# VH-VL binders against q9umr5, part 208

Target 1, 268 residues: q9umr5
Amino acid sequence: SYKPVIVVHGLFDSSYSFRHLLEYINETHPGTVVTVLDLFDGRESLRPLWEQVQGFREAVVPIMAKAPQGVHLICYSQGGLVCRALLSVMDDHNVDSFISLSSPQMGQYGDTDYLKWLFPTSMRSNLYRICYSPWGQEFSICNYWHDPHHDDLYLNASSFLALINGERDHPNATVWRKNFLRVGHLVLIGGPDDGVITPWQSSFFGFYDANETVLEMEEQLVYLRDSFGLKTLLARGAIVRCPMAGISHTAWHSNRTLYETCIEPWLS
Short names: E, the ipSAE of ESMFold2; O, the ipSAE of OpenDDE; V2, 0.75 times the mean of E and O plus 0.25 times the DockQ between their complexes.

## First folded at step 8 (VH-VL)

Design z70 (framework fv_nofazinlimab; at its last look DockQ between E and O 0.02; V2 from the best seeds 0.00; counts 0 for: pae O 7.0 > 2, unsure alone 74.3 < 75, placed apart)
Fold by ESMFold2-Fast, scan of step 8:
Structure z70 (fold): chain C 268 residues (1-268), chain A 123 residues (1-123), chain B 112 residues (1-112)
Amino acid sequence: as target 1 above (268 residues)
Amino acid sequence: QVQLVQSGAEVKKPGSSVKVSCKASGGTFSDYTISWVRQAPGQGLEYLGYIIPIFGTANYNEKFKGRVTITADKSTSTAYMELSSLRSEDTAVYYCARTQYDILTGYSDFDYWGQGTMVTVSS
Amino acid sequence: DVVMTQSPLSLPVTLGQPASISCRSSQSLVYSHGNTFLNWFQQRPGQSPRRLIYKVSNRDSGVPDRFSGSGSGTDFTLKISRVEAEDVGVYYCMQGTHWPYTFGQGTKLEIK
């Protein structure tokens, strides 16, 4: 029997985006119970990430409780950040594989179609003025906006990502780290042709320095300080990196080769 | 299919105000950005501003800032453009047009337009 | 403001022949990620503008494949491989990269 799989979608997305993923899982692991969470769909995905974490937590608790052998998470794009927070705030999660599917784990700093549509007068260089305001932090996309040229503002104003990454202190940091470390495997997936996640290495905990040079996970202060357990997980052999070229942002959940290479091996 | 239907032609005196409506049907109104563009007789297109109904925020071309106000009523799926202190050079056809993001096709500038509203400013 | 310059302004074309319209911007229209917000619109006499092309080269649904867009940076082209009678009208390029959004002055396509 296979462990249940819980799927969390991304920005302006819904459960229907995962029809192909469900077909692949059914073909390779027949009988797997897959629950695609149908919460915060479409424009509701703009709600503050902590609000989304609360709602997804309520949906996930009974599924985990019914699966004593554990569950797997597949979390796409913005959904990967929701899952990061879920693993930290839940004292009793039993997640085996956390599969992060092209998620901006260190944040986003890119001129994307979403940014242009939502903030038509803004470019990545000036969005910090909006995102790091109290009003801006009421929108999910601003919760993980990480401007490498205004790190002081990011650290002080980010209500979500800076806290979850342990970049700013929080009273619950120690318990969040302990909870996150319960995960069996952290499977990181992403690639250079995504076209949305910027830098694409954010999906692997890499990110821009102040000169917009990408530094990989092992060079990040978050990793070096082991703020939420990345260094511990890597030492334990629990981090899997699966980069793949040729896949655009909306294709990660519908590419068979990607599924067979990066996802299928971690669905026990 | 999305359709934008605008209010009828208006004749206004110099110094007065005009308010043009744009009613959207098809799709989710809150997922649009509605822009306003004008065209004087025999001239090209000129951008006035936009409103993002999901945020309730509007932005204006500096050329019209202080005279143009763009609003939206989500309950009726209608956007409005009000232009005050009218001058003869404001005589034009005023168009509304939408911008939408679709997860499959991406960002989509001005994919649907209203039929236009002729505003004539004369004594 | 970004100035959009079209050429030619008047384009008489023989039916069935190709036509090309140039659009130049005073500043680069590259946003990032290869995203360049350059659009082409067609306006038939007495009608609203209709979008043909978005982000330089993407055809709208229902737009015949005889229409194509190309270009990069500051130089863009709209091509019609075989002009048909219904193609008569004014064509506008428009940039959405820099605020405020601006249009070219228009190219009037006529059958000769």
Scores: ipSAE 0.466, ipTM 0.760, lowest interface PAE 3.0, mean pLDDT 91
Fold by OpenDDE, second read of step 9:
Structure z70 (fold): chain C 268 residues (1-268), chain A 123 residues (1-123), chain B 112 residues (1-112)
Amino acid sequence: as target 1 above (268 residues)
Amino acid sequence: QVQLVQSGAEVKKPGSSVKVSCKASGGTFSDYTISWVRQAPGQGLEYLGYIIPIFGTANYNEKFKGRVTITADKSTSTAYMELSSLRSEDTAVYYCARTQYDILTGYSDFDYWGQGTMVTVSS
Amino acid sequence: DVVMTQSPLSLPVTLGQPASISCRSSQSLVYSHGNTFLNWFQQRPGQSPRRLIYKVSNRDSGVPDRFSGSGSGTDFTLKISRVEAEDVGVYYCMQGTHWPYTFGQGTKLEIK
């Protein structure tokens, strides 16, 4: 039998978005128990990510308990960050494959229509004033806003991303790293035509430097310092990078080719 | 000026499906949310769901979940509402409406409405 | 689901006189950061609904100042200071705080 699959949705999303994915899984892996967690749907997805982590944790714990052989996580967009944090705080998770589906794993600094929708009256260059305030950190999007021009503010004010990345020292960094390293495989999915994740390389732990030059995962301090285990995972062959062009952000969970190429191989 | 123009009236048999379109003009389609509301003859308003075109995400009233599908085509600035397994009770005028959201201040729903699309379900 | 209860359901009014419509929610409509997503809509005969008030008390553009919204928590009121012939129609309150969003039953305003 196939291991259960748990799906975590993204910002302003819900379980409905994954109807095609469910269909694909059912067709290719009949009998797979797939649970799309319908928590923090719609506007509620703006709630602090730590709150979401707690909620999703409560939901996945029973599922994991019933699946001693392990489970797979498919986490889309913002959900990928939630899942990474989830795996960091859970010392007893049994996740075989963690599939990060077009997630801003290294943060977001986009100036796209996506950003304009979220902040109609704000520019990306000024969003740090909001996001790195205590008030701003009450919004999920600000929890992973990563302004490369205000790194000090990011490091000091980010209450989520900076912590799970181990970029800011905290008492749980060692334990979280240990917990995260329990994952069997980290499958990173994304692509240049995403149009939302900015830069799109964030899905692969790439990100801007101070000059907005995109650096790869291996050039990031979090990797070099192995702050949360990326270097270790890579060394043991546990990281899979699956880039795909021609896929918009809203299509990652509904594209058959993407599923067959990047998701299906890791569902067992 | 902002306008929402919906497709024409539909007459459908029970068990069939209907797909209503809502074309937006006069603004940036990706900046807004499109909601769908229906009104049975002589009755009040009922919220069906919404779509955020830029996110490609939709949220549905549970009452209609499983039968209603809301989609959006950003290239044509058009939203669609498809309702399947039609029954007589689905006879209503279906409206699309625009909403702008700001995470800092919330949202103000339904600043613009379509003209409505009458869907009649009869055997 | 949040139940929106309007009162009255029928509102006959003499021209030039004031009108008041009550809307009560089954639970508080206060959302994060103090926002309250309570809207009022007007639907004239044969027309699409038109938003009059958003967030309890904000008038939409083009809405006459004789319309006003007030309230908090679970109790809200739409007032028309001087009813005019063009005000005939059905008025709906709507909450946008709790999913799924819900409307009141509607109040039919008629001229006596």
Scores: ipSAE 0.657, ipTM 0.864, lowest interface PAE 1.1, mean pLDDT 94
Fold by ESMFold2, look of step 10:
Structure z70 (fold): chain C 268 residues (1-268), chain A 123 residues (1-123), chain B 112 residues (1-112)
Amino acid sequence: as target 1 above (268 residues)
Amino acid sequence: QVQLVQSGAEVKKPGSSVKVSCKASGGTFSDYTISWVRQAPGQGLEYLGYIIPIFGTANYNEKFKGRVTITADKSTSTAYMELSSLRSEDTAVYYCARTQYDILTGYSDFDYWGQGTMVTVSS
Amino acid sequence: DVVMTQSPLSLPVTLGQPASISCRSSQSLVYSHGNTFLNWFQQRPGQSPRRLIYKVSNRDSGVPDRFSGSGSGTDFTLKISRVEAEDVGVYYCMQGTHWPYTFGQGTKLEIK
């Protein structure tokens, strides 16, 4: 039979958004136990990411315990950062495939409608004044805000992304790297027509340099220093890159071709 | 069902302050945005600012710089707008309105309005 | 601040006939991902304002389908396909793209 699948949703999202994905799994892999975690729905998805990681950790422990042969994670958008943190902090996880579905893995540097609503006087060029303050770090969006023009402030102020990337020194770095490296496969999904993740290459661990030129994963310091295991995973053949054009941010979990091409092969 | 009930009309002297209340009933107060809009006699509408009670953020129209304060009391489901250093041109009906953000459409909805509070500034 | 200019300011109309109100902004109202935050409000005599249209062309709940919005960029139109007696009032456009949000000066619709 197939390994259980755990689904983690994104910002302003809910478990209902994944109804098509659930149907695709049921049709192609009947008998698969799929759990869509319904924690931190809607506006609750703005809570600090470490709070979300703790809540999701508590939810996945019993699921993993009942599946000693392993589980798969499908983690969408902001949820992909939650899942990567889970893989780092859990010394007992049994995740085979970690499927990152259009997640801002190296951060976000783009304007969005919810940022306009929350901070109407701000644009991406000046949002660092809010996000790199203690008050701003209480919002999940600021936990992975990555302003390439204020890297020193990012490294000093980030309470989440700079830590899970190993960009700031911390006492758990070696243990988190060891835990993350126990994953079987890292499946990276995203594309140029996403329209929200900025740059879209963040879903593949690419990101801007100070001139807003995109450097790919292999050009990033976190890769070159192997800070949390990306270089080791790539050398093992454990990283799968599955880009697909023509898919908007809200459509990744409801596109059958994307599912069959990028997701289904990894749901053993 | 949600209702927004505002405090009664006020007559104020120039240089004083006014504080208008907006009490929400029949709904979850802290989950929405409360906006403040005014209408001077015979004039159009002017946006003052808004507050997002769940996050404690308030945003103000800069033309009222230093004179407007928008607050919320979650325990009483009441938003407040205080305008200080009143001038005769601040004579207006002041409205509160509930708005909401929807990730699918990216908009703030004005689905409920208070009845309005007349503030008259005269000596 | 973004200036919103409505025309006409006064609109007498015969019952059952169409009405059209234009609104022009001093700068583009297009935001990220192509969203345009142009709203239309109605204020009937003696009542609080009520939103009719959001994001250029979307009707709010309970708004009759004789109301429609259109436009792009800086030029927008509210249409009433057949004016009814209850449509008397003042109509405002509002932009929600640029802070502070601003209203047009209003268009008073009257039955002749």
Scores: ipSAE 0.103, ipTM 0.602, lowest interface PAE 5.3, mean pLDDT 88
ESMFold2 (binder alone), look of step 10: mean pLDDT 87; pTM 0.890
OpenDDE, look of step 10: ipSAE 0.014; ipTM 0.529

Design z71 (framework fv_nofazinlimab)
Fold by ESMFold2-Fast, scan of step 8:
Structure z71 (fold): chain C 268 residues (1-268), chain A 123 residues (1-123), chain B 112 residues (1-112)
Amino acid sequence: as target 1 above (268 residues)
Amino acid sequence: QVQLVQSGAEVKKPGSSVKVSCKASGGTFSDYAISWVRQAPGQGLEYLGYIIPIFGTANYNEKFKGRVTITADKSTSTAYMELSSLRSEDTAVYYCARGYYDILTGYYPFDYWGQGTMVTVSS
Amino acid sequence: DVVMTQSPLSLPVTLGQPASISCRSSQSLVYSHGNTFLNWFQQRPGQSPRRLIYKVSNRDSGVPDRFSGSGSGTDFTLKISRVEAEDVGVYYCMQGTHWPYTFGQGTKLEIK
């Protein structure tokens, strides 16, 4: 039988977005129990990420307990950050494959058309003033805002991403690293035509330096220090990178070729 | 379900300011954008600006920038549009209207409208 | 600013006959991920406008199916398959793709 699959959606999203993904799984792995979590849907996706982590944790515990052979996670966009935190805070998770669909794993720094509606007079260079305030950190989008020109503010003010990435010290860091390292496979998916995740290489733990030049995962300090286990996972062959061009942000869960190439092989 | 109720008609002198209110009921005020649109007698619709209360963000059509200010009070579920340095050409019905914004799919404007407030500028 | 041009501006229609209103934009209204923010509003005499259509072709709740929207890029159409007496009013197209948001000049539909 196949391991159960748990799906975690993204910003302003819901379980309905995954109907094609469910169809693909049913075709290739018939009998798989797939649970798409209907928590923090729509506007509730703006709630602080730590609040979302707690809610999703409560939902996944009974599913994992009923599956002693293990489970797989498929986590889309912002949901990939929720899943990163789940794997760290749960000292008893039994996740085999963690499949991250176009998630800003190193953060977001983009002056995109979508965000200009919310902050029309604010360039990406000015959003740090809002996001790195205590008020801003009450919104999920600011929890992973990563301004490469204001490292001190990001490190001091980020209540979520800097902690989960081990970029700032936390009392639980050693335990979080140990827990995260229990994952069987970390499958990273993303691409240059996403249009929302900026830089798109954030989905692969790459990110801007102070000159806005993208540095890949192996050049990141969090990787070099092995802060939460990326270097260890790569060394044991547990990281899979699956970039694909031609896919927009809202299409990652509904492209058959993407599914067959990047997702299907990791659903044992 | 959702209703937008505006303040009553105003008669103002040239050079003065007017402040029109728009009270939302039946929905979560802070979850949406409130826009302001005007219509001069016998003329078409003209967009002034909006506010997104949850982010404290307001933006204005450049034609009115420096004269229009849009604010919101979440405790009373009320949005305000203040227009200064009034001219006879500002005589119009001013409407507030609600819009939904989704970060990934964009802006869905004007799903609910206020009843309108007539502002007459005359000496 | 994006200029929205409607035609005709005056539309006398015989009751029960079809009516068609054209709306053209000075720039493409295609937004990110193929979304096109072209909306249609109806304003009956003495009333606030109400939205009929959003994102080119999506009909609002309570809007009769005799109203339909179509188009792409810069050329859009609102059609009424069989005009009824209650359809009298001014119809406006509106773009929400480019700031500032702009309306067409309006089309007055009258029963002849």
Scores: ipSAE 0.013, ipTM 0.503, lowest interface PAE 7.9, mean pLDDT 88

Design z72 (framework fv_nofazinlimab)
Fold by ESMFold2-Fast, scan of step 8:
Structure z72 (fold): chain C 268 residues (1-268), chain A 123 residues (1-123), chain B 112 residues (1-112)
Amino acid sequence: as target 1 above (268 residues)
Amino acid sequence: QVQLVQSGAEVKKPGSSVKVSCKASGGTFSDYAISWVRQAPGQGLEYLGYIIPIFGTANYNEKFKGRVTITADKSTSTAYMELSSLRSEDTAVYYCARSGYDILTGYSAFDIWGQGTMVTVSS
Amino acid sequence: DVVMTQSPLSLPVTLGQPASISCRSSQSLVYSHGNTFLNWFQQRPGQSPRRLIYKVSNRDSGVPDRFSGSGSGTDFTLKISRVEAEDVGVYYCMQGTHWPYTFGQGTKLEIK
């Protein structure tokens, strides 16, 4: 009997994207109850991340309640940020493995196909003008936009990422940290050939400094200050890093070798 | 699977306005932008503007700004292009086209086109 | 505005022979970090344009592998390895990097 698995999709995504992942889980862990949450699909994935967190929270509560031994989360791309916030706002989550598939955990600073579709005239250098406005913060992609050349604006305007990462103070920060620390394992997956997540090390809590030099997780103030528990989790042996080259952004949930190496071992 | 179906040909007098429709079927209308492109007889393609239904925002090529208005009705999955103060030089086939996304390939600009609407401006 | 210049404008080719169309932009089409929004379209007589290639070299589904795109920065090429009768039409390059989006003048491919 395996713990149930809850899957949270990414930007412009739906449950259909995970058909291969479900095949792999069925092959290696037959009988696993897998629920791919069919909320905020397609265009609705652009809704503010706090709105998505609220909706996903309501959906996961009954699943967790029915599984006293715990559940696993597999959260893809933007969905990994939704799961970060879920683990912080839920006082009673029983998540064992939180598996983050190429999610921009420290934010995004790169041109993406989706960004170009939404803001055709923008480049990464000027998107801060849109994203760090109150109007821009009503869109999910802007909630994790992290311009390293305008860090002051990011810290002041980010309504989501700066808060869940503890980069800006929030009244609930202590409770959010306590709740997040209840997770059994934080499994971080990503790689240099992703092509969308920029810098790709954002999937491992690394990010650009003001000169666009990547600083890894252990060099980040959020880690050094232990703002939401990364340092504590690492010391506990609860962080797993599984980088893999040769995988594009849309292939993380459909690559068998990636599944066998990085995901399968954490689905008890 | 997604198709764009445009309204029928129009014949207009100089100084009047024309409104061309573009109805999307077989997909989620709000998941993509709708662009408008025109082609004068025997000439090349000229970009007019776009609308992003999810934002309700439209943007126009400066050449047509003040004369062109692009709107969308999400309830009928239809985009509209209105061109006012028509001149004989506006005689063209007007196309709507989708700028979409594909989870496997990423950004897809102009991957699906309507059949075109001939607008003739003559006295 | 970014000017897109195609060469040649008229391309007579013999069936079964290769054909090549050049497209040059007045500015670099690199969107930050290497993404380049350069697309190629085919328009057969009396039909709407059909996208063949997107982002320089990616072929659309259903487009024969005899069509290929290449290039970087400001210089791009569409190649047809072996021209067939159904390839007759006008070919356009288009840039989506800079506003407003602009098209080349078109290259008319005709069977000799």
Scores: ipSAE 0.007, ipTM 0.459, lowest interface PAE 9.3, mean pLDDT 88

Design z73 (framework fv_nofazinlimab)
Fold by ESMFold2-Fast, scan of step 8:
Structure z73 (fold): chain C 268 residues (1-268), chain A 123 residues (1-123), chain B 112 residues (1-112)
Amino acid sequence: as target 1 above (268 residues)
Amino acid sequence: QVQLVQSGAEVKKPGSSVKVSCKASGGTFSDYAISWVRQAPGQGLEYLGYIIPIFGTANYNEKFKGRVTITADKSTSTAYMELSSLRSEDTAVYYCARVKYDFLTGYYYMDVWGQGTMVTVSS
Amino acid sequence: DVVMTQSPLSLPVTLGQPASISCRSSQSLVYSHGNTFLNWFQQRPGQSPRRLIYKVSNRDSGVPDRFSGSGSGTDFTLKISRVEAEDVGVYYCMQGTHWPYTFGQGTKLEIK
């Protein structure tokens, strides 16, 4: 039998967006128990990410307890960051495949309609003033805003992303790293035509330097220092990179070719 | 220009609830967060919480969590603060105030205040 | 919660003379590399509070230049260079750095 699959949605999203994904899983892995978590739906997805992590943790504990052979996570967009933190804070998770579906793992630095909806007079060059304030950090979007021109402010003010990436010190960092390293496979999915995640390479732990030149994961201090285990996972053969062109941000969970190529092989 | 107009004074029994309204006029309601602050007679100011109407997101001071609920109705440009399980210690003037973010200065502004609503809790 | 302590609590001043109010926080209010979210509010008798100063030293629109704010870290001061009759009221410092946001006890400014 197949391990259960837990799905965590993204910004302004809900379980209804995953109908096609569930159909694909049922076709290729019939009998799989798939749970799409109906927490922090729609506007509630704007709540601080640590609050979302706590809520999702409470929901996944009983699912994991009922599956001693392990579970798989499929985490879309912002949901991929929730799952990153979940794997770090849970001392006893039994996740085999963590499938990150176009998630801004190193952060976001781009002008999007979602960000401008809350901050209409801002552009990406000035959004750091809002996001790195106490008020801004009350919103999930700002928890992963990563301005490469104000990296010092990001490191000091980010209440979420800088901490889970080990870019800023935290008392629990060693335990979080140990917990995260228990994951069987880290499957990273994303692509150049996403149109929302900026830079799109953020889904693969790449990101802008101060000149807005994208540096890949292996050139990041987070990787080089092995801050939360990326270098260890790569050496173990546990990181899978699956880029695909031609897929827009809202289509990652509804593209059959993407599913067959990048997701299906990691569901056991 | 934004003006905040609050509902009238209320007298409530202990154990009941009160719902105070704050109607915004002038400017776009969705462009502002609305904060709630109270002041007991002869006492200082105390922050209850805030709401961002466009997203319906609210945050509460832990002291009032479980008793306070802040909501917004975009169709009427009105924010509400509801306080339940009222005690005599909840007797206070309740104020709403606008919070607007200025990206040039990197700061939120709490610059426009309602006139206040006196809530008296009396047995 | 961050405790904001004001002194003096009662400030009798002679008309035309300077006045000074101190505010001390139990924790540093420095947030992001120089951004310190300390505000000063004035409440005249029977009126809603009015913000005078934001981010330690920035004066709000319409606030007379005789009001000034200064300070850093945990120690802050509001100064009125020449007290006028309209300045009678209670003055509050407020921190917006740490949730929940907190106010000082208030300083009642009265004309002698």
Scores: ipSAE 0.007, ipTM 0.425, lowest interface PAE 9.2, mean pLDDT 87

